# VHH binders against Cytoplasmic dynein intermediate light chain DYN3 (DYN3): the designs that were tried, part 25

Target 1, 312 residues: Cytoplasmic dynein intermediate light chain DYN3 (DYN3), of Saccharomyces cerevisiae (q04949)
Amino acid sequence: MDNCNAWDKLLSQNESTINSTETATITAIIYSPSSKTLHQFINICFPEGSNSILDTTLINYATIGWTNDLKENYSVDVYTLIRNTDDALDLLKPFLQEHSSKVRWLILLDWTLNDQKLWLNELSYAFNKIKQLNDDNEFSVWCLNSGEILNLQRHTTVWQSVHIDFILQTLRSFCYFNDSSLFYICEDHTEEKREEAQRLKYQELLKHFCEDRDMKDHIEMVKRSEILIPKGCDSIGLIKTVDERFEPTEVKEQHFLARYMDFIPTIDKIREDRKTTSGIDLDKLYPLEVFKVNIQEELGKMFAKYRENSRI
Short names: E, the ipSAE of ESMFold2; O, the ipSAE of ESMFold2 at other seeds; V2, 0.75 times the mean of E and O plus 0.25 times the DockQ between their complexes.

## First folded at step 13 (VHH; framework vhh_6fv0_2)

Design y1 (from x4 with D101E; at its last look DockQ between E and O 0.76; V2 from the best seeds 0.74)
Fold by ESMFold2, look of step 13:
Structure y1 (fold): chain B 312 residues (1-312), chain A 121 residues (1-121)
Amino acid sequence: as target 1 above (312 residues)
Amino acid sequence: QVQLQESGGGLVQPGGSLRLSCAASGFTFSSYTMYWVRQAPEKGLEWVSTISGSGGYTYYKDSVKGRFTVSRDNAKNTLYLQMNSLKPEDAAQYYCATRGESYTGDEFDYRGQGTQVTVSS
C-alpha cells in the first residue's frame, strides 16, 4: 500500500494544481426584511462592489465571483429577496424548479427594526416554506446590527439582560433543531483599521459558509453582540449554560410561540423601514390584479438579466 | 446587593496547579449562571469558563479545556476554578462574574475585584 498511497497523493496534488483555475458554482439566496438590511449585509459580507448588482426593493439576481485563500475560484449565483408579504418566497419558485443543486439560504434579521417579537414566527414560516420549495438546503440565520443590543439595554427601561438571553436561547434552539448556522453581525465604525479587519472577518465567514468549510475556529457563544455558531457546533447543554431554566426542546411547540411573543418587550411601533423605505406592501397598496402585472414585469426583467449572465 | 469575592491566587511554576474560589452574596446564587474571566496586564478581558445555576452545564474556552474545571457549591454560595497544567499565558487577574437582570455597561454585569495568578520560573 505504500507506493499506491504515495502515488495517489502525488496525482491528487498535481490534479489540484492543474484545476486551481476552475470555477465551482454555488447558489445562494438572501432573504432580507428590508432593502436597508440587505444593503448593509452585502456591504459587510460580500466582495466590494456587490451592492451595485444585488440591491433591490423586491427581487434581484446576479452572479458574484470570488477566489478563496486556497486560490480556488467560485461563481456564486445570488438571489436577493425582500420580505414584503407572507408569500414573498413563492416568487422564487420558477427559478428554484430549474435547479437541482444545493441552495445556501441566508435569512436575515435586523436588531434595529424592533421586530424581535415576530422573529420566531417568521423563521418558522420561512424554514417550512423553504423546505417545500427545495429539497437540498443549507440554512443560516444572520442577525445584523447586533450592536443595537447595547443601545437597547443602555437607553431603554424595557429591554433587560433576561430578554436578550431569552431571544438568544430561542434562536440557538431553533437553529439547532433545524440544522442551521446562527451568526450575529456587529459592525464597528470607530476606527478605519478595525473596520477593515471586521469586514475581512465577515467576508471569510461568508466564504466558509458558502463553501461548506470547517468553521470551528469562528465560534463565539458568550459575547452577546458577537454570537457565531456554525451548524453542528451547538447543543442543548451549551444552550442551557446561558440560563438553564430555558428548555430548548420546547421551542418548536405552538404554545412556546405564544410565550415567546408575550415575553419579548413591545416598543410602541415596529419600524416601517422594511416596508416603506425599502419596499412596499404589495397586497395593501396595489390591487391584486395590478400587482400581478407589475410582478410579472419585474420577474421578466430579472429573468432577462439571468439569461444575459448565463450567456455572457 | 450583589457581592463577589475571589481568592486562591498566587505564584506557581509552569505545569503547576491552583484552585480559585469565589464567595457570592446578595442574590440567589443557585439561580444564576456564573463565569470565570481573566485579564492579563497587556490584554483585554477574556472569558474562561461558564457554569449553569445548578452546576449541570459547563462551557470552556478551547485553550483551557481539559486543564481547567469549573464547579460550584450552592449550599456554600461558592464558585470554584481548578486550574491544572498552568502555562505562562494563563497568568492574569481572575474574576468571577455573573449577569443580572439590569445591564450595567459590560458583557458581565457584576464581577469581583479579582485574584492574581502568576506563572513564572
Scores: ipSAE 0.737, ipTM 0.903, lowest interface PAE 1.1, mean pLDDT 81
Fold by ESMFold2 at other seeds, look of step 13:
Structure y1 (fold): chain B 312 residues (1-312), chain A 121 residues (1-121)
Amino acid sequence: as target 1 above (312 residues)
Amino acid sequence: QVQLQESGGGLVQPGGSLRLSCAASGFTFSSYTMYWVRQAPEKGLEWVSTISGSGGYTYYKDSVKGRFTVSRDNAKNTLYLQMNSLKPEDAAQYYCATRGESYTGDEFDYRGQGTQVTVSS
């Protein structure tokens, strides 16, 4: 019970907030490259207080309630998973085999991890794996810390606009062909009022995505650090307005992955940067037996919460 | 080195038309995506339209779709914006712009002095 403080807080919060007035239940799964990325995403895009309920362990589950601008009440069953092993998505297999409704996938990328060379391969693997595990999916890709684009170009000789545009056109093409939304999340911490306003904007974007609302008013395809492209709003022609020499249909070809990885600049410390930003020291995961036992315990608690919430 | 010169602005009544021109020099014009942006008094820059290097691909702000047409003549290094069915909310200083090789925090790194479009009854 003491190891599940977020669970106890969620149960208390939900009883006072949504216990008698729930309108609809949504299932969302957040797949994050690190605990720091996950924590930041929840803080920016989810209702205030969600961080204390969705802690940053390897896998977690909680119910988050909200009311939208149309005064509709939603109950969102949120599962979080950190990509700290080669086959982390397999941890969700027992849940997905018993799940019967649409799953909203929030697949996170993070500009500060300096791993952009790996993004296309990681997205391809994740999308293909998810499609094997579950039939009814709504995909979205969320690129956090996109303000780092400016820092990469101002503070290194290696990154140029052509690289930023190539990544953008690749991600847009990938999402277009996989029926996915693509969102860049950029925080400006220089002005507190602007920071608050942008968080409210991203909270509305999240709610609209989860609620299957029309997001055409949120489209941004020009400002490279603030890209917002809901599913169905992009096209081959629109992608080519960035640089028409890029051919979006080539992203589907197997040999494109090698070209993507060869073109994208990286520093030699990519593994060290991911280790630092994940907040998990890989050496401290050895020995793993205690951690593995905790994973099975947490999965058991997670599925008990799911079955209790989904019955009657 | 990069030079952009807008022209063709003026005063029109609502429903009128104007054609803006932008003369470009100092760079390989046909290789660059070009933009039209505008700025109303006490407001920031607002993107209006995008056209690819060859002119084959375009993108418009929703409020101007069907009324504005962006085009380019790469032999003359000139960008155009045909504005039809003008509305009072279209009144602004209009700039042609392009992105540089390095992102500077300004999406429209290079732009000219602009040309004024005024729409009044």
Scores: ipSAE 0.721, ipTM 0.901, lowest interface PAE 1.1, mean pLDDT 80
ESMFold2 (binder alone), look of step 13: mean pLDDT 80; pTM 0.804

Design y2 (from x4 with D101Y; at its last look DockQ between E and O 0.77; V2 from the best seeds 0.73)
Fold by ESMFold2, look of step 13:
Structure y2 (fold): chain B 312 residues (1-312), chain A 121 residues (1-121)
Amino acid sequence: as target 1 above (312 residues)
Amino acid sequence: QVQLQESGGGLVQPGGSLRLSCAASGFTFSSYTMYWVRQAPEKGLEWVSTISGSGGYTYYKDSVKGRFTVSRDNAKNTLYLQMNSLKPEDAAQYYCATRGYSYTGDEFDYRGQGTQVTVSS
C-alpha cells in the first residue's frame, strides 16, 4: 500500500545515507518554479537513484549520500520547495532555525515555462527573502532547458538574439552583484556519447558547488545555451563583451526592472491585451491557480503523512 | 552581404609571432562584437577571443591569454589578432567571426574563408 511504501522508502533512504563514519554534512535547498522543472533537474544533475527519494511535491526533504572523485564522503540534506506564491520560502523557516551551518541555494529557472519576463523580479524577491530567513548562504541560479533558446528563434517571430543576450547580461549582472553562480543546463539527446558526457559534467558541477570546490575549470561564457559562470568568475567587463551598450550596474535600480519586463517579448497575446485594458481584474480573467501548487493543501498532506507515520 | 576576409597567416617557428588581420564590409562593423575562432586538422571550431564593438572589452581563451591580443580599428573596419610566443598547438586555420540577428545554433554563423597558421616543431 501507499503508506507502507512511503515508510519503506524513507527507511531505505536513511540507511543509505548513514553507512559512512567520516562524512561531511551539507545542507542544500532547491527552489523550483514547478514540479516538472524539479524532476528534470534531479534527473540531470543529481546522482543516479536520487529521483526515488526526492519526490516532486510542494515540500520534500531527504538525505542523499555521495562520494566525490577524490573519494571523499558527503551527506547532503536536501530540501525541495516548489514556488507557489511569494511566501513559499517562509515554509522553510522552522527547518532553518535548527541550523547554524551554511545553506547552499539552488534557485531554478526554466526556459520552457515562458516566464522569462518575470525572472528578474522573482530572483530579486527570492534572494532578499532568503537573506531575511538565513544569514549564511551560498547562492546559485540554474537555468534549465536552455536549448529552448534555439526553439524560440525558430518557432516564434518575436524572439531575437538581442532578447536572448539581454536576458543573459541581466542574469549575469544580477548574479555578479549578489555573489551567485549562474549555470545554464542544456540536455543534448542527439548523440548518446555526448549525452553521457554532459550528464557526468553536470553531476560534477553540482557536487563541486555543494562541496565549495574550485569550479574555474567549468567556465563557459561564449556558448549561448551552455553558460557556466561560477561565483567570482564574472566581471562588469566580461558581461559587456556580449553587448557593451548594456550597463550591468543598472540592474540594481528600480527603473531597470520595468525596462527588463518591457523589453522581453510576451508570448501570450491575451496577457498583453489585458495590460492595455482598463477596469478588468486580471486575476479573474487569467486565474493563476492552474500554474501553482496549493500550499495549504500540501501542508495538510504533509501533516497527515506525519500523523500516519507516528501513530504506530 | 556580410564579408569577412582574413589575412596574415604563414609559417613561423615556435616562439615566433604573427599578426592576423580581418577586413570587414557589408555591415556596421563598430556595432558588432567580433570573435576569433580556429580549427585545427581533425578538430572542431574552437573559440579564441572576443572583442566588443568599441574595442573596450575583451575576453580570451585561457590557453592564449597573455600571448594573444585582439584589437580593432573601426575607422578601417579591420579586426586584428596579435599572436606572440606561438606554440605548435596554435597551428590552425583562423577565422574572424560575428553573430547574426537570429540565433541559428551556430555561435559564429558569419565568418570568413580563414587564414592558415603553421608552427614548425
Scores: ipSAE 0.768, ipTM 0.917, lowest interface PAE 0.9, mean pLDDT 80
Fold by ESMFold2 at other seeds, look of step 13:
Structure y2 (fold): chain B 312 residues (1-312), chain A 121 residues (1-121)
Amino acid sequence: as target 1 above (312 residues)
Amino acid sequence: QVQLQESGGGLVQPGGSLRLSCAASGFTFSSYTMYWVRQAPEKGLEWVSTISGSGGYTYYKDSVKGRFTVSRDNAKNTLYLQMNSLKPEDAAQYYCATRGYSYTGDEFDYRGQGTQVTVSS
């Protein structure tokens, strides 16, 4: 195997960063619907090589160092978590009890998973649970593979602009009322220079989010596959520019969830086959046995890494 | 069936004003959000302004905010862009655009042929 170790590189960066009077430590948690989505997100938004120490099938932890465009050094403690069970977020409880700083939450969605009907319920559950687990949170929702929007319109007759807009207005409204950022990640692999420029853009976006910097230069509210809306930059009026018939305040109502799920098309019968006989159970989707993950073994690996690398 | 036809472009001096119009037909104009976009030589397509179906909600690119005003007359199926305090950077081909049921896969499902705005120097 290649004897270059990304962990050794990060350890040397962290030693240099810890010795700096301008060094800052950030805690970030990535909550992903799948290992594939997580892998792609890290490859796009984090420094090269981060996958080797952050990838997981359940839970992982590592420290990532970076330098921003102002030449300031940061040390970022990153937790990665896969949604494999109804109680997946509870796996973080031991680690959250030991910190006292703000936690940046990167909650991932993925346009290619054919689970858009579930997004509103999943976000509602995740945000409510996170608020119970930790008091000081900075939320963001990251929708990967948003280029799939174009494929859905091109290659199916059931997905139309009205469905894409309805999902967008729902996500924007949810994020607006929950004081969260909303970011779509769209990669175009057609041209190498364009692909690299996009990765640099998304890496700078992540750094600005984690560092609590002004992100007004990163706003995109018009291009459907490239939406970038930092918290505090949206409004009811701006959401209604997409389609004024949509009422953003209705997203908070219990009846809206049923309307949302009924309106969103499904193109993959595999996901419908996972419903229970008594109907859909939104809290039971993606049961743990589908992923075949040994929870105790993965937790054991995580605890060993955490105790060796934390300042506890 | 959808047709969009821009007009009102021309040559103006820096600081001048110009009013663009877009005549729409072939769809229920008042139901759809409308957009102004522009394209300068060797530049990509750039969004300028958005206006909702009733005209009650608008959104502008930062560089034109305060100088440009989008409006619509739903009785005449016409979209307008009032451009004041024009700068050389505003010179471009201007298009009106909309979205609807789409088979194209483009960012905007429909746009017109455009009208040229030239700012002297």
Scores: ipSAE 0.670, ipTM 0.877, lowest interface PAE 1.3, mean pLDDT 81
ESMFold2 (binder alone), look of step 13: mean pLDDT 81; pTM 0.812

Design y3 (from x4 with G105A; at its last look DockQ between E and O 0.77; V2 from the best seeds 0.73)
Fold by ESMFold2 at other seeds, look of step 13:
Structure y3 (fold): chain B 312 residues (1-312), chain A 121 residues (1-121)
Amino acid sequence: as target 1 above (312 residues)
Amino acid sequence: QVQLQESGGGLVQPGGSLRLSCAASGFTFSSYTMYWVRQAPEKGLEWVSTISGSGGYTYYKDSVKGRFTVSRDNAKNTLYLQMNSLKPEDAAQYYCATRGDSYTADEFDYRGQGTQVTVSS
């Protein structure tokens, strides 16, 4: 499969009709640490049926439509990318060079992956890389499975409240200085009615973010597993209410990354106490050679799926 | 042992004022962020306000912003909540709270027995 040909076809399908007065078009890119994280995110935050359209391959594309609570119709062109190496974002370069409108970035983190030590470095790299690749960006960071915070406290001896708060204040500071939203996603499976209400809440949050709507009614800064902070709603003073000894402006300093990584614990899997909440082994990341083979195959699959969807 | 003791509740008419106090002991009070939370009959625990260890940074629930003022006196190990322009929906059992070294589903593991605020309609 010729990569140039596949990209030409993909780019031609992103053109929109200027005369569509009933449907607005949005471009969103989901950057996920794993296929499992991506699948869960789509299941929780996107409209029902989106999983059948967005398979969790290395790179994928689909158009997802919805109608918001104001009865406005939206067509969302969704691109998904699994973070396999630090170079994964370069795969989007041909698309981003051709694309001229605002891109909504949904950058995923996952509390169950035992990689919190790496989060600041990965976010810093991703944001800087995206800004080099595209000028018109709307950023958001989505921390999935934040209910794992409770398990870390209950079932390990190394995680304490100070570590949870330090990560929170670091992420809030990073997002504040990079003009990004920060959302924690905590799914409660203990009651079916509450589970449905949570999914509706997160679906409305996603719609508001993508549609550039006011999200003041969605703010949560106190419940540590349910943090919701839209862009522009945080401040240095609010971040310091968690623990004022934390200095948010230090997050921008080169030496802070080493202090962050040094402070954050590494967690071993706890066998029977945590079998249902086991994280992904980071040693299973794709090597570079597999990456080259997989990307050419995945681009071919994505193009075939794209053409089928475009001829509804 | 962390100990928190609330006082200052009572009955007040709509539009009235109350000042709640919380005496703290068993920990270095000035090092910890403190919270006021409340619980109305047949409702869950609701966060009201936050104040940092020095008292320099505060945060309020929108429905009380401008009416309630949280403060602390670290020399006396005492937390305060000045409540003005009280409304019937403010009636609740009020607790001062802080967070311990471990996390639980309650979010505010260390709180006192509370003090009742009643607003007559």
Scores: ipSAE 0.725, ipTM 0.900, lowest interface PAE 1.1, mean pLDDT 80
Fold by ESMFold2, look of step 13:
Structure y3 (fold): chain B 312 residues (1-312), chain A 121 residues (1-121)
Amino acid sequence: as target 1 above (312 residues)
Amino acid sequence: QVQLQESGGGLVQPGGSLRLSCAASGFTFSSYTMYWVRQAPEKGLEWVSTISGSGGYTYYKDSVKGRFTVSRDNAKNTLYLQMNSLKPEDAAQYYCATRGDSYTADEFDYRGQGTQVTVSS
């Protein structure tokens, strides 16, 4: 029984039908706190139809193509990773150590998950781990559902402008010192034409980030729910215009983390939800058999032209 | 009650200068970042400049940088905008503003009635 003939035939047909004179290849890794956040991000920021080829497993891989406004073709190898345990990033170690090109990291946060108290610690851990695993990184932090800021202020007595500004100044400082972009994604659902224009705006932002293009026309540092700060465009002085009593250089210090976590409201909700989610074993949510298949698919696509697949 | 009152607008020639003032009361002025925003007919609010509570940190819209200077006198509870080399596109109703808990998409809940700047040739 020869069950590899169908695979060889499909691979040969795909290779022979691809006719591109110049196609640049980009590697992007999306690190998401949940599958819901991941699917929202792809639906908003990636070309139409991209979400239909990504599933909700712990790790996934797909190739997404686009043509930019300069008529240049790009092939984007997208890896997605859901943070279900602290060990999730280690699953990428074999790929990252053998990968020689720049990796674009899209690290997602989500205003609706009620976990803002944990954000600084999670970012610090993720950035440190990624820098341990790979040397050539382009970082970005994407805060989805930033329209929730208005809801928190209008519909609770606990969230105040000082908390929103403190989180913003903390994220800006963290990104500044870690050479990362910071983007807030705010959806406007009141009108379908406005939704379409907004999606196009964020798709162009993503393309410019991935293609290492100038993003000065995209800078927004004043509208609280629509912050867009490309790498290299912020400064200590600009961060202090929000509230000068905030000291950006302190964000790197260990005592600041404790102060950050103490200041941000809703600690009991976050702690209880986090403990429940953190206590779930990987085997309960993502059986090893499914995980092994996904990893093999990832390695297979990376090495299909030159080497046999390797697992983990 | 927060009160902001702008003054100093008027009609000027292109290339001319104006100095806007904003008198503040009803809050601890020196504790708040202040903003200048403007609105031309049929347009939304446009941010112009930002100044921190002490006056030590400023930020400007690119199109006015080098021509406009924001400043404040915390002893007089007054915010200023020095506008030099005025262009026709600078014509607008100018407002001083600060932030509280945001209730609007503009995110500038506290602003005055404004002062009109007209640039004509």
Scores: ipSAE 0.703, ipTM 0.888, lowest interface PAE 1.2, mean pLDDT 79
ESMFold2 (binder alone), look of step 13: mean pLDDT 80; pTM 0.796

Design y4 (from x4 with F108L; at its last look DockQ between E and O 0.63; V2 from the best seeds 0.63)
Fold by ESMFold2 at other seeds, look of step 13:
Formats: sequence, structure tokens, C-alpha cells
Structure y4 (fold): chain B 312 residues (1-312), chain A 121 residues (1-121)
Amino acid sequence: as target 1 above (312 residues)
Amino acid sequence: QVQLQESGGGLVQPGGSLRLSCAASGFTFSSYTMYWVRQAPEKGLEWVSTISGSGGYTYYKDSVKGRFTVSRDNAKNTLYLQMNSLKPEDAAQYYCATRGDSYTGDELDYRGQGTQVTVSS
């Protein structure tokens, strides 16, 4: 199989790292929408120099050591995978069939990729596929570049707080029902001390997640660009404090996916990525794409009104 | 024009109680989630409590949970914070706040001038 050949090559290239004298105690898999997103995530959350051994265009593997704040030493086997096709997760199948320990999944989203319309469907596919491939999983969703939310509002003119809150409540609901953590990562480069303190915070957050430690001291549910919600810390009631008209249980329904996709403003970047990935020629939609922007705005207003009128 | 005006602050001894009020006008009060935040001298703004538009859903900072109670009277367009078992670390300027329709980052877009709470240690 093609997957077997890729794994054999990867393991051969990392033999010296795998055979260190430290015991492998943590297995983590980073599932990223792009190489750029992966590079940024590793730079923020992993020890200095980790990008030199984990950067990839498709799949990679390395062992990374760290010491936590209790002076405990850990050896972390990190796999990285870039979503390149719908079958990308199948590349991990040979490894997961041989692996018997718990796998920590770090599933990345990126506000700068302009693919928010696809997020719910991509998460649903990924979680379902991972559960088919492996039984013992610890899930987390990491939304990078949440500071870009302001730029969306200024660049597209159709983005408002209602759209940002709808995405947040959808992601919180999805993670709540799938027993997953949800973390927004926002880098603030305006103050050097604050920038370093944020990186240390995110590094400690990652270590606590990977080490199965209590994360209740890291909760942030109010600052919209810095949301940090460990598994088990959210609730339907807490989600409704954002906008109580939102119904969290509807997120599981198939008709909600269509409402989600139609409510989120569309951008040419999403269609360009689909054309590359799916092989479909989107040039046929040239006049329809312009028209869809206007229709999407009106449908978004309709769905928001429908949600408001249908709440109890 | 959104307007928020806090009142009810004052000087209390540790273990005492105060009830803060926030009069709201210029928007449909019952449709908006409301927040209490506070700021001590030389400290940043600290979130304290959240209450949904109907009042049916609340959320508290851990350090005040069980001591503070947020409530609202939508007929009077008024938000309340009942503060019991006050500690010296609760001393701060308290503000009621809400968010506008435009995203402005993590800051709460509208808040009043605040009301001072002082706890003698």
C-alpha cells in the first residue's frame, strides 16, 4: 500500500530520534490545514527548535523531549499531518493499528485561511474518521490567529459580532458533545513581555493537555479571541450566555450544517482551495459566485431570524 | 445612545455586603448579555460575572462564586450585583458592561463610569 511505503520511509529517516534512551510516554498527532498553520503552531506551543524536525508538506514524525513545571521529564512522539486530500488521515492507519496507547489529537483551525464555512464539516469528518481508526483518543481543537477576526470585519464588510458568536457557539457545542477541548490562540506582538508571557502560557497549556493534567486554571470563556475551554469545563448553559437564542443541541443535526455553511460569509479563498483539493473546476461559477455573495447575506439574515423566532 | 450608570458602591468592613445597580438605556436591554467587571488601582480590568438577556444563564469568576449574585430586572432595565462576604481583594471600581453589534476585539464595548467599592482591612 502507498501508506505503508510512506511510513517505512518516515521511520527510517527518524531512527536516531526514536531510539533515544528516554521512554516514549506521550503520543501526539497534529492535524493541520496547511504547512504555514503547522509551522506557526509549533513555534508558539512547542520548545525552541521543534520546527526544524517537524515541518512538513504532508506527514512527519519526531520525538521531542521537555521538562514540565514539576521538573518531570517527558518524551513526546509527535506526528504531523497536513490535510492535503480527503484521505489524509488514512496515512496514519498502519501506525494506529500497531499503536496501543492513548493518542492526543491536536486538530488545527486557522482564522487566516478564510475557510470558516468548512470548519464544522471538516471537524465532523475528522472526529468520525479518527474514532474509526483508533479507540483511545484525547481530542483538542486549536484555533490559530484569532486576532484576525478584526481584519475580517474590516476587509469584508459583512462580518459582524453575530457571525463571530455563531461560530464560537457552534465550535463550543461541537467540542462539548464530542468531549474535546477548544483553544483559541492569539499572539499579541505589541509588547515584548506580553508576547513572551503568552508563549509560555500556551506552552504550559500544551504540556498540561498532553500530560493529562488538570487544566481548570487555564479557563477563559469571556475574551472572544482568547477562548480556552478544557474538556469537561463547558456546558449548554455556559454556551447560551453568549447568545441564549442559539440552541447547542441543534449542532448535531444535518440541517444545521447547511445553515452553518450558508450563514458564514464566503470568500474566494475557500473556493480556490476546494478547486485544488476536489479537482472540480470552479471557473464555471464565475457569475454565480458574485451573485451568491448577495444571496448569502440575505439567507444569513433569514437563518438568524429563524433561530430567534424558534427559541423557547 | 447606549448609556450605563452604576450605583450602590461605598465603604464596608470585611465580611460586609453591598448591592450594586446599573441603570441601562438606549438599547433593548433584555436582548443583551450583561457583564460586571472591576478594576483595582494599578491593575487591569477583571471580569466578575455574566448574565444572559433573559437572566436565565449566569457565569461567575471562581473567586466570587457563592459570594456574589448577578441578577436583572428587564422591566426596569436594571442590572444588579449582590456582593456578600466582601474581602479586601474585592475593593475596586465596578462597572457594568455589554457588547455592541460590531466586533472590537475582547473589550466590552460599552460600560459606565463605575462605582467604587472600598473594603477596610
Scores: ipSAE 0.622, ipTM 0.863, lowest interface PAE 1.6, mean pLDDT 79
Fold by ESMFold2, look of step 13:
Structure y4 (fold): chain B 312 residues (1-312), chain A 121 residues (1-121)
Amino acid sequence: as target 1 above (312 residues)
Amino acid sequence: QVQLQESGGGLVQPGGSLRLSCAASGFTFSSYTMYWVRQAPEKGLEWVSTISGSGGYTYYKDSVKGRFTVSRDNAKNTLYLQMNSLKPEDAAQYYCATRGDSYTGDELDYRGQGTQVTVSS
């Protein structure tokens, strides 16, 4: 006990104790179909300025700090990865081996990429691969640009409500059976005040997901462009309220994948390129620039940032 | 061709009950999920309940769970909403609704003219 009175000593101890126990560490991995999708997601859901340190054409890493609405501090180790090949997730193996904590997976889909036929197959592959790479996972699927569903109708009369609902019921069923959250992100750019309110909403959603908080107040199952279904909040019965003819248990069956891909409309603009027909790959939208990325160079950048932040 | 007509609204005391009906025609009623929505003065449409085509699956807004019951009689092409323990906050124009084959955003494509529910304090 030094020269300060008991009250000052108590306040100093409380401040020290609070500081030492209030910072928690989270590991999150964003698995994006493109750099553009990744950029949009970070702008919407992460604190201001996060893009300057997380954007990538292949793989990146950074530590992001935030404080939630309960005044709790978090240090979030964020990995970003672009889907270049079926083996892209293997690039994370060295970093996953050095972590012994739970990993939060933010698997992105994007309504503007015109690859909806591929979504179920890509999700199935990603979930299976992730479970092979890491034992303790918290899954979420984030469908960006859901407000663009209307543009599918404006470009062609082939897209109908039954197709939109079929995709939704498929994604809900997949997430239900794989213990995953499902979130649609719809950004309205018509008014600045509305844009800010939307971003604050999605930032709080992300924080609740990463922090394992109760998310029952965030449920939206009726507005098609704003679907928000946290893990554990859906059911076979609720999924069937959309269209009872859909059978959620069929999503797990081998025959369903072919039915899914056959039912989803073909986008006319993509069909003009018939020179490169290879079945499933006809709807694949991986950018050519991503295929040209120097894997060694991008991994080198990420390794350098990782070693700097880990101080090992 | 789709026709939806609501009825059964009226004035009721807090704690009272009302049963709304919706007569449907011009489509295969039993094949479509039906919705109840409501609109209070100077507010947007608010979803209340959902019922699947056969009536086997239902979903309710949290604030009406346990007080409202949605049902349907597919032989009569009629949708119902039993509203019990009514509160002043339930006062609104009530509509039955369904979605069409074309996607038009988040709005329900077809709804009737509505029936007014008034709860006097």
Scores: ipSAE 0.634, ipTM 0.861, lowest interface PAE 1.5, mean pLDDT 80
ESMFold2 (binder alone), look of step 13: mean pLDDT 81; pTM 0.805

